# Designs tried in a protein design chat: VHH binders against Daf-12-interacting protein 1 (din-1). Part 20

Target 1, 171 residues: Daf-12-interacting protein 1 (din-1), of Caenorhabditis elegans (g5egk6r2213to2383)
Amino acid sequence: QRWFYKHFPMVWTGRLALKSTEAMINLHLINGSETFLNDVLGRQVTEENPRRDSVKILQRLRLDNGQVEHIYRILTNPEYACCLALSSVNNIENLKENDTNLKSHFIDYLINKKIAGISSLGEVETKFKSARVHVFAPGEIVNRYLSELATSLHDYLQNTDTRYLLIVFTN
Key: E = the ipSAE of ESMFold2; O = the ipSAE of OpenDDE; V2 = 0.75 times the mean of E and O plus 0.25 times the DockQ between their complexes.

## First folded at step 11 (VHH)

Design v3 (from q5 with L107F; framework vhh_7b2m_4; at its last look DockQ between E and O 0.91; V2 from the best seeds 0.62)
Fold by OpenDDE, look of step 11:
Parts: structure tokens; sequence; C-alpha cells
Structure v3 (fold): chain B 171 residues (1-171), chain A 124 residues (1-124)
């Protein structure tokens, strides 16, 4: 964990929502443009810096063989930000519940349904850029991506029981 | 008041065509994605098609190649052209406003306004 936080610092924290469930997550930039991500989500450095508080999944993409190339293209888009989403540790009292929610209602749900979560973030008063959001659970596609573009991270995740989502922001 | 009103439903023979219309009022139609969903007797409500404000479309697998969703922003209307209709297409069809843009399958909670529905019956 020490290695991970050293190489992939947290860049955003907020709510991830799907249907009637929410989970608090931390985003760690693992690949892509930090500037783009900051323009989309904002920074949490000070109260004066605006930030988005949540990302709500409102659509889904079926992960079938026909979509593999499409998804891979999304993951390797030249203008993108790829983040690892982990359970937030900001509230220790709710950590277990949050972890359970993240696992059951997001990770397992996406896996069982064989889907990626989709969201579209609109521009907000010129403070935030619009973006497409793709939420992936661990799986073949994610593993392929990480093995090619983030080998060290891939190895780390393969050797740990880290619960995570891969969240990709594209223009 | 925000409102969606469907029309164009009816009885049609298998292989026939039908065009549904949904008239929107009470909001800036051009700024919203809209879609159609249907509910057959004893079945769950399912998304049929959606169209974003920018014109991106989504179709369920069951209707791909047969149905076409389109919109006329000047008329505040969304259409569903249904061709090659099948008995299994029999359902109440509802128009809905989406809270999210995109060309992927929306979750049910992505819709925030619904019409009253129009009955489509396809006979064998």
Amino acid sequence: as target 1 above (171 residues)
Amino acid sequence: EVQLVESGGGLVQAGGSLRLSCAASGFTFSSYAVGWYRQAPGKQRVVVASISSGGSTYYSDSVKGRFTISRDNAKNTVYLQMNSLKPEDTAVYYCARLTSEGDYEPFEDAFDIWGQGTQVTVSS
C-alpha cells in the first residue's frame, strides 16, 4: 500500500452513485492527463476551489466480444484520464459499510451484469469541463489495459486483495 | 408543468409498421435526452430507445434494425418509427425524459418524467 500511495496519490474524493446506492471513493490518477481530470472534477485543495462532489452512473455498456475493441479504444484515448477508485477512508466509522457498498453494489454488480457503468458530466458554469465517464470493474479488459499501460500497478493489484474500480474520463 | 404525451399507438399486424409520437411541454426540449420504454403484460418495464440532445441514439438489442428514434426540436417531439413489428413488441409504450446524455442504455432511474403511455398491439 505504501508503494501505491507513493506512486499514485489521491487526486479526488467524492461520491459514486448507482441507482439508489452511493459509495465514497478516492480517485488515484494512474494514466492520462491530470490537467484534464482537474478541469473535469476540480481540485480539493481548498474550500475556494470548486469540485464535483459526485459521479452518478446513469447508463450501462454491455461488455461483450463486440465491444472489446471499443472499450479498449476508450481506455487508450489520447485525451483521457484513467483513475483507480478505492474506498474512501475519510470516515472510519462507515468504512466497513462503505466497503461493502462498493463491493456489492458496484464491483460485483458490474461484474455479474457484465457491464460498464456510464455517466456524462455536463459543463457547470464554465467551472468544470464536460466528460464521459466509464466505470469498469476488474476483469479481462481492465487487466489487459493495465498489463500494457500500467504494468507495475497491474502486478500490484494481482498480488493484493485491493478492491477497486477503474474509472476513465474522456472528452 | 412538465409533460410528455404519447400518441400513435394501436393495433397492427405482424410485419406492419407504426409510428409513435411524444409531445413535450413545460421544459426546454432541445436540452434534454429523451427515450422510449415499454412494458408488456406481466413483464418488467424495459428501455427501447433513447436519443440525446445531440442526436446520439441507443437501441435495445430486441429492436435494433427495426426501430428508429428521432426528434424534432422545433416541434418539441420525439418519434419512434417501428417497422417489422412482432407480437412480442406488444406493450404499453412510454415516452420519458432522461437526466443524462449519452448513447448507452440508460438505467431506469435516469428517467425523471414519463408520459401516460400508448398501447401497441401486434397481432400474429
Scores: ipSAE 0.546, ipTM 0.816, lowest interface PAE 0.6, mean pLDDT 90
Fold by ESMFold2, look of step 11:
Structure v3 (fold): chain B 171 residues (1-171), chain A 124 residues (1-124)
Amino acid sequence: as target 1 above (171 residues)
Amino acid sequence: EVQLVESGGGLVQAGGSLRLSCAASGFTFSSYAVGWYRQAPGKQRVVVASISSGGSTYYSDSVKGRFTISRDNAKNTVYLQMNSLKPEDTAVYYCARLTSEGDYEPFEDAFDIWGQGTQVTVSS
């Protein structure tokens, strides 16, 4: 576990929402531009500087009709940012409930529906750059991404029972 | 005060065409994605098509190639041109203001305001 946090710094804590359920998550930058990601999520210079506090999934992308292949090049573009999302241990009084929500209402839901979740983050004057957000549960496209761009992390995740989402921010 | 008013529904033979209109008022229309949903008898409301503030479109598989969504920001109006209509297209069609931008399929809760709907009936 200490290997993971040493190599993939946590860059954001906040709420991920889908329908009536939220889960607190930590994002860890896996690949791409930290500058781009900070521009999208908000820079933290002080404890009270502005920062986005949530991402809501409002659209979906079917994974079983070939659509994701058309965007794979965009997802891997080093000018953008790819993160691993884990349950937030540091901010939850009820870790069990948060883990259950993340597993059943996000990870299992996306797998069962064979979809990726989509969010659109609007620009906020001088505070936040706009972005499209793709939320993937473990599966074929995530395995491909990790095997190509983060091999050590891929090995780590295959050897642990870590619950995660892959969250990609693009322009 | 925010309103969406649909018009243009009616009875049409299979293979025919209809053009739906949705007049928006009480908000900055050009800043929002808008879309069309439909609800067939006994079914849940589903997405038909959407158009973002920047003009990007989404169509459900069942209407792709037959329906065209468009918007006229000067008239605060969104349109749905429906060609090659089939009996399966029979439904009440609702105009909605979406809470998200993009060309992907919106979830059923991805809107915050909808209209009263207009009936479209396609005879076999």
Scores: ipSAE 0.491, ipTM 0.757, lowest interface PAE 1.5, mean pLDDT 87
ESMFold2 (binder alone), look of step 11: mean pLDDT 80; pTM 0.810

Design v4 (from q5 with E101Y; framework vhh_7b2m_4; at its last look DockQ between E and O 0.76; V2 from the best seeds 0.00; counts 0 for: pae E 2.4 > 2, unsure alone 60.6 < 65)
Fold by ESMFold2, look of step 11:
Structure v4 (fold): chain B 171 residues (1-171), chain A 124 residues (1-124)
Amino acid sequence: as target 1 above (171 residues)
Amino acid sequence: EVQLVESGGGLVQAGGSLRLSCAASGFTFSSYAVGWYRQAPGKQRVVVASISSGGSTYYSDSVKGRFTISRDNAKNTVYLQMNSLKPEDTAVYYCARLTSYGDYEPLEDAFDIWGQGTQVTVSS
């Protein structure tokens, strides 16, 4: 618990959306460029220059047809950003509903369909850099990623009952 | 004004063919993915096919092998060639500008503007 937050502090909070459901998430950068991630999600330095507040899954990538192997090298590129997404615990009253939405409508959905979620974030002049976003539930591709690029986190997650998604931002 | 105008619908016999066209105006057509959706009477709108700005295509299982989506960026037009038509293909067909790249399966709400639709009726 304390080990995770010591090594991977939260870098963004916002909404993850799929169809008609949302879940509030915290992102923790686990590999790649924080500069790239901040360029994509923005920094709230003034009231007229807010961060992006949501990421919406718009397409799906099938995991059972070999297609993900073609893009794995892009997903692992250290110039981009890979985050662990956890439920955002704003208060106890909303915790269970948010956890349920994250599990049922994102994690279980992606696992049962054998897909990754795809989002497209458009550029906004000098505020936000564009990005392709891949959203993975725990599974073989995530285990491969973590075992190769974040071994200590992989060991940590195997010893906890943590609900998570792996979210990779690329160009 | 951003506009998508469908044409080419009509009545055909089962086994026949139709070619739908969608003329785009008011935006940089070559930068967007475009898709065809359809809505049968009493049904929800579903994805039929999509094509990315780079020409990559997606087809629903119900039309794969029978329908072909294509685009002509010089004419700001997207087409849907519909072969081997079946009565179950009867629907209003809509052209839509996608908010996604269009090279993977788009979700049902992955568009921001759509045309008025063109009726396709396939009689047995």
Scores: ipSAE 0.311, ipTM 0.601, lowest interface PAE 2.4, mean pLDDT 86
Fold by OpenDDE, look of step 11:
Structure v4 (fold): chain B 171 residues (1-171), chain A 124 residues (1-124)
Amino acid sequence: as target 1 above (171 residues)
Amino acid sequence: EVQLVESGGGLVQAGGSLRLSCAASGFTFSSYAVGWYRQAPGKQRVVVASISSGGSTYYSDSVKGRFTISRDNAKNTVYLQMNSLKPEDTAVYYCARLTSYGDYEPLEDAFDIWGQGTQVTVSS
């Protein structure tokens, strides 16, 4: 864990929402443009800096054989930000519940349904850029991506019991 | 007031065609994705098709190749052309506005405005 936080610092924290469920997550930039991500989500440095508080999944993308290449292209888009989403530790009292929500209602849900979550973030008062958001659970596509573009992280995740989502932002 | 009004429903024989229309008012139609969902008796409401503001489309598996969603922004209208209708297509069809792009399968909570629905009945 120490290695992970050293190499992939947290860049955003907020709510991930799906249907009636929400989970608090931390985003760690693992690949892509930090500038782009900051333009989309905002910075958390101070309360004075505007930031988005949540990302809500409103669409689903089926992960079938026909979509694999398309999804891979999304993950390797030159103008993108790829983040690892982990359970937020900001509230220790709710950590267990949050972890359970993240696992059951997001990770397991996406895996069982064989889908990616999709969100479309609109421009907000010229403060934030619009973006398409893809939320992936661990699986073949994510493993392929990580093995090619983030080998050390891939190895780390394979050797730990880390619960995570891969969240990709594209223009 | 924001509203959606469906029309074009009715009784049709299996294999027949029907075209639904949905007239939108009270908002900038061209800026929103819109879609159709249907609810059969005793069944859950399901998404049929959606179209983004940019014209990207989504279709449920059950209607792919048979239904076509389109929009006319000048008329503030979305259409659902239904061909090769089957008895299982019998349902109340609702028009809805989406809060997200309509190029992927929308979740139920992606819709924020609904019409009153129009009955489609396909006889065997």
Scores: ipSAE 0.493, ipTM 0.810, lowest interface PAE 0.8, mean pLDDT 89
ESMFold2 (binder alone), look of step 11: mean pLDDT 78; pTM 0.797

Design v5 (from q5 with S52T I113Y; framework vhh_7b2m_4; at its last look DockQ between E and O 0.78; V2 from the best seeds 0.00; counts 0 for: pae E 2.2 > 2)
Fold by ESMFold2, look of step 11:
Structure v5 (fold): chain B 171 residues (1-171), chain A 124 residues (1-124)
Amino acid sequence: as target 1 above (171 residues)
Amino acid sequence: EVQLVESGGGLVQAGGSLRLSCAASGFTFSSYAVGWYRQAPGKQRVVVASITSGGSTYYSDSVKGRFTISRDNAKNTVYLQMNSLKPEDTAVYYCARLTSEGDYEPLEDAFDYWGQGTQVTVSS
């Protein structure tokens, strides 16, 4: 755990939503521009710099129709922000429900449907930059990406059997 | 009160064409993505096509190349031109106001208002 947080700083905590279900997540930047990510999500340093509290999946990208090269371009672009999303809870009463929701309503749902989740975050003048958000569950393409770009992270996730999503913010 | 009223459905021979219209009222039409869904008897409602407020479009694979969605913001109307119709296109077609902007496929329930629908029947 000491190695993971040393190399992948947490950059945001908030709600990921799909249909009528939410899961609290932490984002850890693994590749790309932290400046871009902070402009999109906010930093909440002052009342004038608020922070978004949620990302809602409203669209989808089919993964079973030849999107592999497009996905790799999204995952590797240094001007985007590629994050690992892990379960986050604020108290013990939410711990089990949150972990179950993340697995069944996000990870398993995306895998079963063979899709990535898509969100569109609108610009708010002077506060938030707009972004397109891609939410990927573990799978062949994501596993290959992690094994090639972040081998030690890939090993860590496998060895700890950690549930995760890969969330990419693009413009 | 948000209203969406579909028209232009009917019976058509396979290979034929129809043009559906949807008149929108009760909201700022030009600010919303809108789309067409369809539902065959006993089947789930599925997305057919969508168009963003800026004019970007999405089409399902089953209709791509045959159907064209368009909008006229001055008339608060969205259209679906359906060419080369097949019996499997038979369904009730619904106009919907989408809850998201984007040219990716909307989720099957990513709308907040829809009309009563118009029947399209394609004979073999």
Scores: ipSAE 0.374, ipTM 0.679, lowest interface PAE 2.2, mean pLDDT 86
Fold by OpenDDE, look of step 11:
Structure v5 (fold): chain B 171 residues (1-171), chain A 124 residues (1-124)
Amino acid sequence: as target 1 above (171 residues)
Amino acid sequence: EVQLVESGGGLVQAGGSLRLSCAASGFTFSSYAVGWYRQAPGKQRVVVASITSGGSTYYSDSVKGRFTISRDNAKNTVYLQMNSLKPEDTAVYYCARLTSEGDYEPLEDAFDYWGQGTQVTVSS
């Protein structure tokens, strides 16, 4: 964990929502443009800077063979931000519940349904840039991506019991 | 007040065609994605098709190649052209406004307003 936080600092924290369930997550930038991500979500560093509080999954994309290449192209888009989403630890009392929610209602849901979560973030008062959000659970597509573009992280995740989502922002 | 009013439903024979219309009011129609979902008796509600404000479309697998969703922003109307209808298409069809501009399958909670529905019955 120490290695991970050293190389991939947290860049955003907020709510991930799917249907009637929410989970608090921390985003760690692992690849892509930090500037783009900041334009989309806002800066986390100070409360004085505006930021989005949540990302809500409102669509789903079936991960069939026909979509794999399309998704891969999204993941390698010239202007994108790829983040690892981890359970937030802001409240230790709620940590177990949050972790369970993240696993059961997001990770397992996406895996079992063989889908990616999709969201479209609109521009908000010219403060935030619009973006499409792709939420991936661990799987073939994510493994392929990480093995090619983030090998050290891929190895780390394979050797740890880290619960995570891969969240990609594109214009 | 946001209002969606469906029309065009009815009885049709298998293989026939039907065109549904949905008249929208109470909001800037051109700025929103809209779609159709249907519910058959005893079945769960399912999304049929959607169209973004930019014109990107989504279709469920069951209707791909047969149904076409379109919109006329000047008329604040969304259409569903249904061709090659099957008995399995029998359902109440609802027009709905989407809260997202995504062009993938909307989740159930992606809709914030919907009409009263129009009955489509396809006889064998």
Scores: ipSAE 0.676, ipTM 0.852, lowest interface PAE 0.6, mean pLDDT 91
ESMFold2 (binder alone), look of step 11: mean pLDDT 84; pTM 0.849

Design v6 (from q5 with S56Y; framework vhh_7b2m_4; at its last look DockQ between E and O 0.30; V2 from the best seeds 0.00; counts 0 for: pae O 5.5 > 2)
Fold by OpenDDE, look of step 11:
Structure v6 (fold): chain B 171 residues (1-171), chain A 124 residues (1-124)
Amino acid sequence: as target 1 above (171 residues)
Amino acid sequence: EVQLVESGGGLVQAGGSLRLSCAASGFTFSSYAVGWYRQAPGKQRVVVASISSGGYTYYSDSVKGRFTISRDNAKNTVYLQMNSLKPEDTAVYYCARLTSEGDYEPLEDAFDIWGQGTQVTVSS
């Protein structure tokens, strides 16, 4: 965990939403453009630097063989931001519940349904750039991606019991 | 102007069939997933079926095996073939455009364009 936080600092904190369920997550940039991500989500929450407070999954995409290659292309786009989403530790009292929500309603849900979460973030008053959001649970696609583009992280995740989502932002 | 126009609704007896059509205009139809929602009296609007730009389909459990969604990109039209209709299928059926391609199970807020709806009534 120490290694992870050292190499992949938190770049965003907010809510991930699907249907009526929400989970607080921290995003850690693992690949791609930090500038792009900052333009999309915002930096630290200050009056001068606004930040999006949530990402809502709007579509659920079946991960069929025909989609796998398309998804892989998205993950390797020249302009993108790839983040690891972890449970947020803002409140110890709510940590267990949040972890449970993240696992049950997002990670396990996506895995069991064999789907990815898709969303579109619109431009907001020129403060935030628009982006497509792709949410992946651990699995074949994510493993393939990480093994190729983030080998050290891939090894770390395989050797730890880290609950995570891979969230990719594209223009 | 982007619009969707439903047709094909009507009164049918239980066990009967009906085919709904939705004509799209004002956008590149082939690039969008589209779907059907329905709203029964006093009930919330619910997804019935969707079809992605790539032809992937989703069906709600209540209509699976009975309804078939299809699309004709050359005609900018999406269809809903409804077989073995039941009284509980009575509702206003809405055609909608999804904001993204390749959707399996779309959420309601994933749709950005709606038709005016067509009434389907199934009598017992």
Scores: ipSAE 0.024, ipTM 0.342, lowest interface PAE 5.5, mean pLDDT 86
Fold by ESMFold2, look of step 11:
Structure v6 (fold): chain B 171 residues (1-171), chain A 124 residues (1-124)
Amino acid sequence: as target 1 above (171 residues)
Amino acid sequence: EVQLVESGGGLVQAGGSLRLSCAASGFTFSSYAVGWYRQAPGKQRVVVASISSGGYTYYSDSVKGRFTISRDNAKNTVYLQMNSLKPEDTAVYYCARLTSEGDYEPLEDAFDIWGQGTQVTVSS
């Protein structure tokens, strides 16, 4: 879909991991700073800034106990970066498995547990800036975020029933 | 040989206190987060508290305000101070080396080594 990619070009491709499962994803920056995101994920502009290739979820944030409200201001901070994550397709043979993993082991898992996934990306001197990563499945907090900060995308996702995660990088 | 050995469990009356200890050996203790889990008979093992290598902590809602996790890197030991104990705290308590940072709630399988456990029984 040309409208989506015109407005939200892909900025990173890599692996999202949880437990023993991985899914290849594309990130599309929808709000915040591309400069911050590139500092965290790497630019490959020089030998000093290679790209990271993965993000692993190891912790969780409960969505039903008010904790996310304490950090919502940080999640919406324009100095940081909020991305839409979509399934990455590099070969038709593994498309079905990747899409199934993304749905079952990430999206449905997070919804059923009522949690956001948490990752931390460590600083690597001169190469990568550190970041805290929040991974959200569709739901109340994501709907609030999109309705406030990306209304046309929110409408698009509702109308197309697109499978996605919202991934927010902060520091 | 990587080991975690829990101690300090026992029988205590409701309202009482216990301090659990977890002695670590065979790895660089100061580089890892550590967590305490518990399992009551017939129930799943659940996270009680965790502490990052830098000292940041997480507590489950059921123990927040009553339990305190701490670490002594010089002694390779993690502690769980349990105050205002309730019968519902009765369980086997396990110490675990986390594969996460432990400042948020670790996933239920975000550890790679745990100990044999120590029994805590809280009588009414």
Scores: ipSAE 0.467, ipTM 0.715, lowest interface PAE 1.2, mean pLDDT 87
ESMFold2 (binder alone), look of step 11: mean pLDDT 80; pTM 0.809

## First folded at step 12 (VHH)

Design w1 (from q5 with I113Y; framework vhh_7b2m_4; at its last fold request DockQ between E and O 0.72; V2 from the best seeds 0.64)
Fold by OpenDDE, look of step 13:
Structure w1 (fold): chain B 171 residues (1-171), chain A 124 residues (1-124)
Amino acid sequence: as target 1 above (171 residues)
Amino acid sequence: EVQLVESGGGLVQAGGSLRLSCAASGFTFSSYAVGWYRQAPGKQRVVVASISSGGSTYYSDSVKGRFTISRDNAKNTVYLQMNSLKPEDTAVYYCARLTSEGDYEPLEDAFDYWGQGTQVTVSS
């Protein structure tokens, strides 16, 4: 864990939403542009620098064999931010529930349905840039990506019981 | 008040065509994605097609190649041209406004307003 946080600092914290369920997540940038991510999500370092509070999944992408190459291209887009989403620890009282929600209603859901979650973030009063968001559960596509572009992280995740989502932001 | 009013439904023979229209009012039509979903008796509602404010389209696999969604922003209207209709296309068709842009399959909770629906019946 110490290694992970050293190499992949948290860049955003907020809510991930799917249907009637929400989970608090921390985003750790693993590849891509931090500047882009900041422009899209914000960090709320000051009152003048707001951040988005949530990302809501409102669309889905079926992960069939015909879509694998397309998805891979998304993950390797030159203008992107790829993040690892972990359960937030900011609320200790709700940690167990949050972990359960993340696992059952997001990770397991996406896996069982064989889909990626999609969100379209609109521009907000020039404060936040628009972006498309792809939310991936662990699986073949994610493993392939990590093994190629984030080998050290791939190894780390293979050797730990870390619950995570891979979230990709694109223009 | 946001309103969506469907028209153009009816009875048609298999292999026939229908064109549905949805007249929108009460909001800036051109700024929103809109779509069609249908619900057959005893079945869950399913998304048929959607079109973003930018004109990007999504089609369900069951209607791809047969149905075409389009929009006329000047008329605040979205259309669904349905060709090569099949008995399994029989359903109530609803026009709906989407809260999200894009060309992927909308989830059910992506819709915030919808019309009363129009019945489409395809006989064998």
Scores: ipSAE 0.742, ipTM 0.879, lowest interface PAE 0.5, mean pLDDT 92
Fold by ESMFold2, look of step 12:
Structure w1 (fold): chain B 171 residues (1-171), chain A 124 residues (1-124)
Amino acid sequence: as target 1 above (171 residues)
Amino acid sequence: EVQLVESGGGLVQAGGSLRLSCAASGFTFSSYAVGWYRQAPGKQRVVVASISSGGSTYYSDSVKGRFTISRDNAKNTVYLQMNSLKPEDTAVYYCARLTSEGDYEPLEDAFDYWGQGTQVTVSS
């Protein structure tokens, strides 16, 4: 609860999309570069420099064929940004519906398929830096990441049964 | 108007080769990932291979090592070189434009335009 938000304040709110389904999420920076994340997401919204408002999963990466070890080195690079994604509570009229949607259409889907979701965010000159986005449900690679790079958060999540995704932004 | 026109299909003996071509028009070809998918009779369409605007590639397990995707941005053309063909490769092959990159396996809704397809038949 209060411990989590004190240590990992929200840094972005937006839509996560997969197929015809969307869920509103809040991102909390867990590890890596806030500067890189700000360059990618453009948190400050202006008429001339709007913030990105969505991330759409359009590709997938199989997690059961050993490919994960190569990407793990990229995911842990401190020049990039790793975030925890939680259901958004800001302007959602039905918090239960959004939370259920995040669980069934994102978390359970990724677990059952044994995949990570992949998005690519294109550069927008003067506004956003480009990024590759990896979306992980709880599982082996996430547990490894948290146990190695965010131990106190790992303990917190194990003790609270929190529904979440790990979302990593890289070059 | 976006157009994708496949050619190069036909009948070939198992173990043989074919080269498919896809001529693209109506969009900035060099800015998009493109790929090939196929549909066998009575089956759902499946991704065969894709190539990013920057040249990175993805191949399905069933064709990896036998098929090669390539692109020629000067000719607005994507190719699929198919070697060591098997009867299981018999299908209509479609060229497609992607809204994503082409270096991981695309989801179904990553394709926004398709051609009419070209038949490939591999006899035993």
Scores: ipSAE 0.557, ipTM 0.768, lowest interface PAE 1.0, mean pLDDT 87
ESMFold2 (binder alone), look of step 12: mean pLDDT 81; pTM 0.823
OpenDDE, look of step 12: ipSAE 0.739; ipTM 0.885
ESMFold2, look of step 13: ipSAE 0.544; ipTM 0.768
ESMFold2 (binder alone), look of step 13: mean pLDDT 81; pTM 0.825
ESMFold2, fold request of step 14: ipSAE 0.479, 0.532, 0.516; ipTM 0.764, 0.783, 0.783
ESMFold2 (binder alone), fold request of step 14: mean pLDDT 82, 82, 81; pTM 0.828, 0.830, 0.820
OpenDDE, fold request of step 14: ipSAE 0.678, 0.626, 0.685; ipTM 0.867, 0.852, 0.863

